# VHH binders against q9xw16: the designs that were tried, part 121

Target 1, 132 residues: q9xw16
Amino acid sequence: MSGWNAYIDTMTAAAPSIKRCAIVGAADGSVWARTEADNVFKASEEELKTFVALFNDVTQVPAKGADIEGVHYVVPRTEESLIFGKKENTGFFAVKTKSAVLIAVYEGPNEVAAQVRKAVESMQTYLNNAGY
Short names: E, the ipSAE of ESMFold2; O, the ipSAE of OpenDDE; V2, 0.75 times the mean of E and O plus 0.25 times the DockQ between their complexes.

## First folded at step 9 (VHH)

Design y102 (framework vhh_6fv0_2)
Fold by ESMFold2-Fast, scan of step 9:
Structure y102 (fold): chain B 132 residues (1-132), chain A 119 residues (1-119)
Amino acid sequence: as target 1 above (132 residues)
Amino acid sequence: QVQLQESGGGLVQPGGSLRLSCAASGFTFSDYWMYWVRQAPEKGLEWVSTITTGGGSTYYKDSVKGRFTVSRDNAKNTLYLQMNSLKPEDAAQYYCAKGDLPPRGSDYRGQGTQVTVSS
């Protein structure tokens, strides 16, 4: 668990608008690393298992939305390896790699959303190239 | 057989400077993000800095921004951390780590180099 924390710390340093984030297993939603303490990412095991399964057919997600940390987000559209959602000033980006799903919850206007997306996609590219 | 070997630690007075080095072998150094992490005697492991593969992007813990500079020399398979304006709070064992740390992060860090800040 602690080994992946450097990725979490790097993500939050790259995009300070990220309030909470996690790296979870793509197959089962098991937590590899997440923000802790005052910024704890508090999704349940059951919720994460359900969430990562959304990547099996992303075309169904906009009709249903997505739940993260007990919060229901409207998902306006999806891309093959990207699910994102909005709820007022809060939003998330989730990307799938070969073995992992990265989830970042942020707060702020459209400018910070773009920054968060760029950070998450950069990490996704790196992890895919590293074989994850 | 990934190996990381840190050096350059020592005793310095508050406000002083040190430059840490990390010699890497057993993997293609230029393909990986590299990290510096530290651990004070009774504290957990703490992330300090990240540098991307080509050195084009660097990231820092808030408390070290403006004082520490991470860099790398891919031709020499070496990672560096220049530490300026050192504070007592910076005293720790410093480790370098490979970017794709397994879930057991300690598997891919070296023995560390000790930094002591006192007068």
Scores: ipSAE 0.109, ipTM 0.530, lowest interface PAE 5.2, mean pLDDT 84

Design y103 (framework vhh_6fv0_2; at its last look DockQ between E and O 0.66; V2 from the best seeds 0.72)
Fold by OpenDDE, look of step 10:
Structure y103 (fold): chain B 132 residues (1-132), chain A 119 residues (1-119)
Amino acid sequence: as target 1 above (132 residues)
Amino acid sequence: QVQLQESGGGLVQPGGSLRLSCAASGFTFSDYWMYWVRQAPEKGLEWVSTITTGGGSTYYKKSVKGRFTVSRDNAKNTLYLQMNSLKPEDAAQYYCAKGDLPPRGSDYRGQGTQVTVSS
């Protein structure tokens, strides 16, 4: 188990609605850690490469949406280092740090989204402050 | 150099309690999230708990939630794990850990402290 796995477990523990998570390289989408066992994060390397590239111009993402794990999500809006998507009772939050992208896929009513965002952004802030 | 030293392990009966400590040195302790991991016989390393820099947030493995409490004293550079209502399945070598984030996400761990739960 790498240190990143501990952060994955931490993220999944932050909210019951979080089902799958991944930490990937911001530059190339390489997987550093992901949820496994019963809730495997299944995005392919090519998909993740495309996904992390969305952060190069987040302004265009709402128009085209985003794909994770073969699922297409509507992206209502973006921020400089934040992309979130929605599909029915599921969604994702993705935040970019200096070197990584943190992805959390959640399931539940819209009300759970705030807690998921908080969890991901908390880790984002920590990693950025740590220089990563 | 980063150093972590765990202590407080021992033999307890089911339902008993232990309090683990981790003495940290060689880095600014208060700047880092800290976490506990454990390794039981014939099992892989597993995450147990995480605590944020100021202790404002704590996270737990589902199986230990409500029984274990992580805390820290930044003034003493010490991490703690209060373990109550111990079960046989909690028996393991326990490690405190600090993330070494860039670039590969490795971590620093101590030598660990052994926790045994037996009647």
Scores: ipSAE 0.884, ipTM 0.932, lowest interface PAE 0.5, mean pLDDT 94
Fold by ESMFold2-Fast, scan of step 9:
Structure y103 (fold): chain B 132 residues (1-132), chain A 119 residues (1-119)
Amino acid sequence: as target 1 above (132 residues)
Amino acid sequence: QVQLQESGGGLVQPGGSLRLSCAASGFTFSDYWMYWVRQAPEKGLEWVSTITTGGGSTYYKKSVKGRFTVSRDNAKNTLYLQMNSLKPEDAAQYYCAKGDLPPRGSDYRGQGTQVTVSS
């Protein structure tokens, strides 16, 4: 495929420990692109709408946690445009740009998490600079 | 108006090489990630490679890694794809694309350039 799918492909190439990822609209959680086939990102429309709304006040998220793909993650802390969570060996990083939210679900230890975070933040910086 | 014009395709034997070029205009080329996509007959578009704004990072489809090299010349607003050790499965129409294509409405940009690899 073309378009926003090239960013999904780039993310998975940059951090192979990413199991599933998606780029969604910041206003409504509409999916712009996601991993496909055997690694399909399977969050529902309602779940994504709820998830992107968390960025309206990230300070509330550690008390509630976050749900992605029907899985409840513990969110230990947040930063202004970053929500991340862990559930045992699985985790996620979600970053907000002006118009988008990029979500990456990964598996592995803290060393893997650091690589995934670097990849999503690199793309966040690029998208913000491009006006998204 | 964003315009992308690909060139450099042709017929090559398996194991041969080709260098594709993409001339870009209508936007500030140096501000965007660029990528190559391809479409084989009766197949969908597939991503091939991405290059960041300054060329500091490059990413490749697993099947082309080590054989293809993407590069860019920001002074000339030109994107390149050096293809070595070409295989029959690489035969496709190749398109270059801008990294900020509109959500869902993104089409490949330009006419593309045809790469044919004889069996």
Scores: ipSAE 0.206, ipTM 0.590, lowest interface PAE 4.4, mean pLDDT 85
Fold by ESMFold2, look of step 10:
Structure y103 (fold): chain B 132 residues (1-132), chain A 119 residues (1-119)
Amino acid sequence: as target 1 above (132 residues)
Amino acid sequence: QVQLQESGGGLVQPGGSLRLSCAASGFTFSDYWMYWVRQAPEKGLEWVSTITTGGGSTYYKKSVKGRFTVSRDNAKNTLYLQMNSLKPEDAAQYYCAKGDLPPRGSDYRGQGTQVTVSS
């Protein structure tokens, strides 16, 4: 096991509504770590390449939405390094660090979204401060 | 350069307690999240716990939550794991690890310390 997997486990422990998550390379969407087994994060490398490129201009994302794991999400909100997607009772937060994108897919009502955002942003801040 | 040394393992009865230590050197310990992992003979490597740089947040695998407590002393460059109410399924080699995005092929762990639960 590597530090990559520990970050996956830490995020799922920090916000139990997270059902799947991944850490992928910001330049190319290559998978560095992801949830596995019963909760496998199943986005293809081709899909992830397209997804991380959304961070090249987040201002265009709300108009077209975002796809991950073959699911199309409405994107009500973006920030320079954050994309929030929603579909019915599910959603995602994705945040960009210097070298990576952290993606967390959650299930539950909107009340749990703040906990998910806090979990991914806490790790985003740490990774940026550590040079990642 | 990065060095981690685990200690404090041993043989204990079910329901007993152990305290593990991890001495760290070769990096600025207080700048990094630290974590514990374990490996049992019949299982792969398993995450146990994470602690943030100042110790303000701690996280646990569900099966140990409420029984194990991770802590750190940044002045002594030491990470700890207090293990209470030990069960046979906790028996494993325990390793501390540096919370980083490791380079491919690198693994920043010590040699580990063995925890054995009798019966």
Scores: ipSAE 0.587, ipTM 0.816, lowest interface PAE 1.7, mean pLDDT 88
ESMFold2 (binder alone), look of step 10: mean pLDDT 82; pTM 0.839

Design y104 (framework vhh_6fv0_2)
Fold by ESMFold2-Fast, scan of step 9:
Structure y104 (fold): chain B 132 residues (1-132), chain A 119 residues (1-119)
Amino acid sequence: as target 1 above (132 residues)
Amino acid sequence: QVQLQESGGGLVQPGGSLRLSCAASGFTFSDYWMYWVRQAPEKGLEWVSTINTGGGSTYYKDSVKGRFTVSRDNAKNTLYLQMNSLKPEDAAQYYCAKGPLPPRGSDYRGQGTQVTVSS
């Protein structure tokens, strides 16, 4: 495992409703770490390159939605460095740091979504403070 | 330069206990999340535990929950791992690591301390 896999493990331990997640490069969408085996994060390199480019202008995202793992999500709104979306009982939170984008796909009700958001935002804050 | 020195490993029987320590220097210890990782012979590096800057939030690999406890003493720049109810599958070289971890990980952990579990 890469060193970055410890952050994947930390986020999934903090929010067990995360089904799949990844840490990718903010500039190019290259995968630094992702969940594997039965819960492998399946986004293609081309899809991830397109996804990280959304952070260049988050205000356009609610009109178009976002695609992750070939699934189209409705994005109700965005915040600075945060894109989130929903499709039925599934959803995602994605946050941008200086050098990375963290993506977590989860399943469950709104209380579970709040827990996932906190886990991802806590990691975002830590990485930003550390210069990533 | 970042330096991490692990100690406290040894040979114990199944069900035994060990307390590992990691002495940190060369950086402001209280500013960083710390990690315990392990590597068994012929296996990859495996995450074991994480502790935040203040010690109030801890996270564990599922197979060690309830048996292992991570803690830290920021005044002493020391990280600890209390290991109870040790199993043969826990035998490995244990390393502490400074966050954030780089993708290759090798430059931010010490020499490690060996844990052997056998009768």
Scores: ipSAE 0.035, ipTM 0.427, lowest interface PAE 6.4, mean pLDDT 84

Design y105 (framework vhh_6fv0_2)
Fold by ESMFold2-Fast, scan of step 9:
Structure y105 (fold): chain B 132 residues (1-132), chain A 119 residues (1-119)
Amino acid sequence: as target 1 above (132 residues)
Amino acid sequence: QVQLQESGGGLVQPGGSLRLSCAASGFTFSDYWMYWVRQAPEKGLEWVSTINTGGGSTYYKDSVKGRFTVSRDNAKNTLYLQMNSLKPEDAAQYYCAKGDLPPRGFDYRGQGTQVTVSS
């Protein structure tokens, strides 16, 4: 088993509203770990490569939105190393670390979004401190 | 360089308790999140619990919630897993672990400690 799967499990345990998530390489979008089985994260390699490139200039993202798993999300605004989006009852939070991008897709009302963001940002802080 | 040494396993009856310890060396223990993972025969490694650097945030596999408690003593470079109300399904080799460079596994996993649950 990959060591990175434990981080996926930790995030989903912290925020049960996360339906699917992945940890991917910041440079190329290569998958390090993702949710599997009934909640498998199904983004193509090409889509992930395009997605992680958005972190090269997050200020451009609100004008065009973002695509994850073939779904186009409206991105209302971005923060330094954070891209988040919404499409009806589905949303995502994605954060960049030194070497990785964490992506969590959730389902539910705005009230659960705060839990998902907290889980993703906590993991971002840990990975940055660990040198990733 | 990095070493992890587990202890505290053994044979226990269903409903019994065990306390596992993991002695860490070769890295700054207080700077890292730590994990407990387990492996039963013919199964892959299964995540059990996570604890953050300060010990204030803990996370558990659903099937062990309320029964297991992870803790750490940064002054002693030691990680613990208190296991209560043990079930036959908890029988496995238990390992403490530190995360590795992607996409690598748990390179710094110790030899583990065996937990057997039977009457």
Scores: ipSAE 0.083, ipTM 0.519, lowest interface PAE 5.8, mean pLDDT 85

Design y106 (framework vhh_6fv0_2)
Fold by ESMFold2-Fast, scan of step 9:
Structure y106 (fold): chain B 132 residues (1-132), chain A 118 residues (1-118)
Amino acid sequence: as target 1 above (132 residues)
Amino acid sequence: QVQLQESGGGLVQPGGSLRLSCAASGFTFSDYWMYWVRQAPEKGLEWVSTINTGGGSTYYKDSVKGRFTVSRDNAKNTLYLQMNSLKPEDAAQYYCARGLPPRGFDYRGQGTQVTVSS
């Protein structure tokens, strides 16, 4: 098994409300690892290429929103390396590292969003420290 | 000073078992993912197994699945590899390593030799 799958498992264990997640290349959106089987992360290569390009200028994202797995999310605001979105009881957090973008799709009330964000940001810090 | 010390290797017959240990010092063991890697004569380093910080998630090379079990004891700063149903192709120098998948390792030990004779 790919070594990157270990990071997927770590994030989902830390925040059980994560339904699907992936680690993709920041330059091209290529999938390095993703959740599989019943929780397959279903974004196309074209969609991921478009999504990672949003990090080139995150200030533009709230005006247009973001698409993940064919679902359009409202993005209320962004930070330099963080895009998050909401649609009803579903949401996502995406963070950029030096060479990767981590995307976690979750389901649940607003109370779980903070836990998901913490898990994703912790992994972001870990990967940046590892040179990724 | 980071140190990793493997032990438990030896000569076994095909179908036999060995338990390898790796004693870690000089860093906070519980903060790191740990690996077992091996190197057979005239071959490169080959990944065998990975275990996460808490020990709840384990990963294996396809050819060792069901035969090898990795575990860790964070209180003792020790990593283990239980090897069952050993085959001639498992003969190699076995190393424990500290690092982050898939980047590879920043430190590995001196290794312990496993020989499987038929």
Scores: ipSAE 0.000, ipTM 0.159, lowest interface PAE 11.3, mean pLDDT 83

Design y107 (framework vhh_6fv0_2)
Fold by ESMFold2-Fast, scan of step 9:
Structure y107 (fold): chain B 132 residues (1-132), chain A 120 residues (1-120)
Amino acid sequence: as target 1 above (132 residues)
Amino acid sequence: QVQLQESGGGLVQPGGSLRLSCAASGFTFSDYWMYWVRQAPEKGLEWVSTINTGGGSTYYKDSVKGRFTVSRDNAKNTLYLQMNSLKPEDAAQYYCARGIPPLKGSFDYRGQGTQVTVSS
């Protein structure tokens, strides 16, 4: 959906430490919008299908971690609709709405991680309230 | 070209009511959060209200809660602000603005505004 690119732009403006992000379908991992050009979100269709399926039972994720863009992240814990992970100085936050999964990959220390989490959770609330 | 056009302002007595409208064009109205913001003479822009894309979530400045109601009609590309129990401190130029989610009060376009005056 072409209108979804505005929401990608909004998230990256709110948290400049986001390096790449995407909004994908919760049922199948189909890409609705993603960052473009030099910061293209590079996950494959198969990887995204596997990733969104993790939300079917988030309690299993900390034991095995999660893969995004071919990078394996340690997932320290999950919340009902939130998976987040760390790999050295990089990390991600992924949140599920009724119809979508938002994924933001960032780089930086814990201070910027908090900013990124705030941005994706705010967008999650927005999309849920909008019926997505 | 994005356009926002406000109407419905006017002179009202303290305790009176006004209903503001904002006609939107040049973008897919249903994809955006919308804001009402106001500016009194010699003051800065002040956020008043926010409504989400579907109209199911609304947010208000504390001083207008219970008195103002924001709503939208996506089929008509129109935003509304029902203002009840108006006070002299509500007198301002009122603007509708296209929201930049998820930031409260942050917007990329606003209209020319409609003037609200409150006096006896």
Scores: ipSAE 0.006, ipTM 0.176, lowest interface PAE 9.3, mean pLDDT 84

Design y108 (framework vhh_6fv0_2)
Fold by ESMFold2-Fast, scan of step 9:
Structure y108 (fold): chain B 132 residues (1-132), chain A 119 residues (1-119)
Amino acid sequence: as target 1 above (132 residues)
Amino acid sequence: QVQLQESGGGLVQPGGSLRLSCAASGFTFSDYWMYWVRQAPEKGLEWVSTINTGGGSTYYKDSVKGRFTVSRDNAKNTLYLQMNSLKPEDAAQYYCAKGLPAPRTGDYRGQGTQVTVSS
């Protein structure tokens, strides 16, 4: 089967340290695809709607942090289309494309974080070029 | 007009190897990620492997990792899939496609190339 779940599979194959991830609509936070079962991405629709709205003004995010799956992350800084956060041994990278937001939650040291960021940004570039 | 022509399939015994090729024309091959999908009889399309524009990043379905290798030659507009240690469950029609596995199916071109694995 082809579908948005193929993008999830591509991301998790690129960086095995991704524990959970999702692709959601940039306008409304609607879930297009997410990891399931033992790796289920647990964020509610309301939480995701709030989260994607952070991309409307990323400069406000470091002061407030961000919530994903009921977990509050410290956001040390942002870029125009990138929000990342840290909490102890966990972290996330979220990137915005024209139509989507990709969110990847990982666990591991800083070397792992760099691999996850690269995977997410590579996917972001491709989706933007594909018109998504 | 986008054209993709797959070749290299055939009949092998379990444990055998095949190298599939995909000749691309009608678009700037080096600007696009490429991927392989397969479809066994009476089954849906299954993503197999993806390669980025430069060939430096490759991604695989878990069940083929370590056995299959995707590569590309941008000077020749050709995508490859080296398949080693073939198993009966790898038997399928193989298609190459431009881009990433899209939500909308039917973006691949050509008839594909048949891989059969018989004991």
Scores: ipSAE 0.014, ipTM 0.243, lowest interface PAE 7.2, mean pLDDT 83

Design y109 (framework vhh_6fv0_2; at its last look DockQ between E and O 0.72; V2 from the best seeds 0.00; counts 0 for: pae E 2.1 > 2)
Fold by OpenDDE, look of step 10:
Structure y109 (fold): chain B 132 residues (1-132), chain A 119 residues (1-119)
Amino acid sequence: as target 1 above (132 residues)
Amino acid sequence: QVQLQESGGGLVQPGGSLRLSCAASGFTFSDYWMYWVRQAPEKGLEWVSTINTGGGSTYYKDSVKGRFTVSRDNAKNTLYLQMNSLKPEDAAQYYCATGMPLPRGEDYRGQGTQVTVSS
């Protein structure tokens, strides 16, 4: 168990609607930590490489959407370091730090999205301040 | 050099309480999130609780919610874990840890303190 695993657990504890999540390298999509056991984050390395590259030009992402774990999500809008997507009663929040991308996949009504966002952005802020 | 030293473990009966402490040194304690992990016999390390820099946000493993309380005193560079209503399944070596400032998610943790729960 690494520190990143603890942060995975922390995020899942922060928002019960989070089903799966991962912390990956911003440069190459390498997996630093992910949910496992019954809620395995299943995105492939190739998929994650493509996903993290979306942050190079977030303005184009709404037109294309985003794929995570083989699922295509509609991306309503993006911010410089934030990509979020929706599909029915599921969605994801992805935030970029200096060196990492935090991804949280959640399930539930739209009302749960705010809590998920808060969870990932809180960690984003901390990691940025810590130099990561 | 980053150093963490846990203390406060011991033998208690089911339903008993313990308060663990973690003395931190070698880094700016108040700048980092801290967490507790534990390792029971024949089990891997498992996350127990996390606390943010200021102590305003705390997070817990489901099985310890309502029983354990994490806190910190940044002026004393000390992390705490109040454990109430202890159960046999809580018996483990407890470690305080931080994933910062180590690169790539590696963490610092102490030697741990043993918690035994037995009637």
Scores: ipSAE 0.848, ipTM 0.918, lowest interface PAE 0.5, mean pLDDT 94
Fold by ESMFold2-Fast, scan of step 9:
Structure y109 (fold): chain B 132 residues (1-132), chain A 119 residues (1-119)
Amino acid sequence: as target 1 above (132 residues)
Amino acid sequence: QVQLQESGGGLVQPGGSLRLSCAASGFTFSDYWMYWVRQAPEKGLEWVSTINTGGGSTYYKDSVKGRFTVSRDNAKNTLYLQMNSLKPEDAAQYYCATGMPLPRGEDYRGQGTQVTVSS
């Protein structure tokens, strides 16, 4: 499991404000890798299946919001392959590649959000270039 | 066909230095991120460092920051890990790994190189 777990470790090293993250299959939400132990990403299989389906039509997401780890987030807007939200002191960025969805949950003020977004988008670019 | 071969491990005293090398073949090395991971006795596999395709971005496990430096030579298909100020907690089998996305359950690692830190 060196490949997918190393991506998780790389994202968290790039943006220390990431508290939990996962890489899941774009088609079914199956977990490929996630943070574990004290930082375990807790989303259920059914929640993840529902979440990845949001990328089928991101234009509908701002009206409904999104649920991750049982927390409902307000989604102010979306881009073609990006869903993000904020709830009080927590937030998330989720990006879709050809085969995967990367989800990062972070805590902290707006300045750390930019670092988290950069880390997730950098990984998205790399995976897309590698055919994933 | 991916082949990775580590070398450069050995025995050092606390505070010593080692440079690990990883010779890669069977894939376009310059197209992929590369990783160093390690496994100590009775512990799981731990990520140590990542380097991007061009070598301009590097990432490290918190406990090795400032002591370890990862680098790569794309012309030679070789990955390096310079380890300074070694601590007993760094003793482990060290593996290089490709950042090439692989089907789940697949893993391209070499046999590793052993690093021992003791007096």
Scores: ipSAE 0.538, ipTM 0.804, lowest interface PAE 1.9, mean pLDDT 88
Fold by ESMFold2, look of step 10:
Structure y109 (fold): chain B 132 residues (1-132), chain A 119 residues (1-119)
Amino acid sequence: as target 1 above (132 residues)
Amino acid sequence: QVQLQESGGGLVQPGGSLRLSCAASGFTFSDYWMYWVRQAPEKGLEWVSTINTGGGSTYYKDSVKGRFTVSRDNAKNTLYLQMNSLKPEDAAQYYCATGMPLPRGEDYRGQGTQVTVSS
């Protein structure tokens, strides 16, 4: 097991409402680690390449929405390194580091979104400070 | 380069306690998240716990939450795992590891310390 897999486990422990997550390369969407087994993160590498490219111009994303695992999410807002997507009782946060994009898909009411965001942003800050 | 050395394992009865230590050298210990993993015979590595750089955030696998406590002493370059209320299912080789990505290899971890829980 690599440190990337331990980061997956750490994020899911930090916010229990996270049901699936992944760490992917920011340039190409290649999967460095993801949840597996009963909670598999099922996005293809082609889908992920399209997804990470959204960070090239986050200002255009709210008009288009975003697709992850074949599910379309509305994107109520973005920040320079963050995309928040929402669909019914589910959502995602995606954050970009120097080399990676962290994606967390959660289930639950809007009250849990802050925990999910905090979990991915803590990892984002650490990876950026470590040069990733 | 990076060196990690676990200690403190041993034989303990169910319900007993052990305190594992991990001595770190060859890197700036206080800049890195650290984690514990374990491996039972003929099983894969299983994540147990993570601690951030300053020790202010700790994370646990559900089956050990409330029984295990991870901590660190950055002045001594040492990571700890306090294991209480041990169960037979906790028996494993325990490794400390750094979560820093390697350009060309696997994560750094030590050779581990064995925890055995008697019947």
Scores: ipSAE 0.501, ipTM 0.782, lowest interface PAE 2.1, mean pLDDT 88
ESMFold2 (binder alone), look of step 10: mean pLDDT 82; pTM 0.828

Design y11 (framework vhh_6fv0_2)
Fold by ESMFold2-Fast, scan of step 9:
Structure y11 (fold): chain B 132 residues (1-132), chain A 119 residues (1-119)
Amino acid sequence: as target 1 above (132 residues)
Amino acid sequence: QVQLQESGGGLVQPGGSLRLSCAASGFTFSDYWMYWVRQAPEKGLEWVSTINTGGGSTYYKDSVKGRFTVSRDNAKNTLYLQMNSLKPEDAAQYYCARGYPPPRSGDYRGQGTQVTVSS
């Protein structure tokens, strides 16, 4: 609607194994855009507010894990602007830009995880270059 | 006709403060997210800050966090940027813009107000 959906479409076209994704505000977790219909990203604004706050100190995340859409993910390690997690056949990549957090939930083997990470990091680079 | 008019720029010493204003007309101001962008000489446009329709959600470029505060007065159709602890790197032409991020070629943008930071 607001134009942010074009970025959601770009990420899902680059990595079709993304099942659900969203772009949210880094300060408050407010949803700027998300997948809809059969692929609706279901996280509440309260959950997203908690999730984006994890980027304030990513070093604490591997000990506690992370919750997305009511699902608890094991986070094996983090990087300064990247949190990723796994739970059986599902996983996620979340990256922080200057003002946004991009979250992509995927299903499939390790080969598709690499494609999803590339798609999310490409969008992170684009948004940072656009000043976001 | 949509119009945005920036004011409040000027010359300030490092560590000084300025308050920018953006007067909006020709549209329902309270229906739009608003944002500030800047352009330094011989550089591209750089996003600075965004504020939602009600003013309750604000976003900032990392380098201005803690120093700049964006706010809005919907009754007066005016957007503000309070700039404290100004640095030489903040010197630029500042523009307000109407729309949802990211910046678009069709977004309405004002003529800008110049901010100079000199010793």
Scores: ipSAE 0.013, ipTM 0.140, lowest interface PAE 8.5, mean pLDDT 83

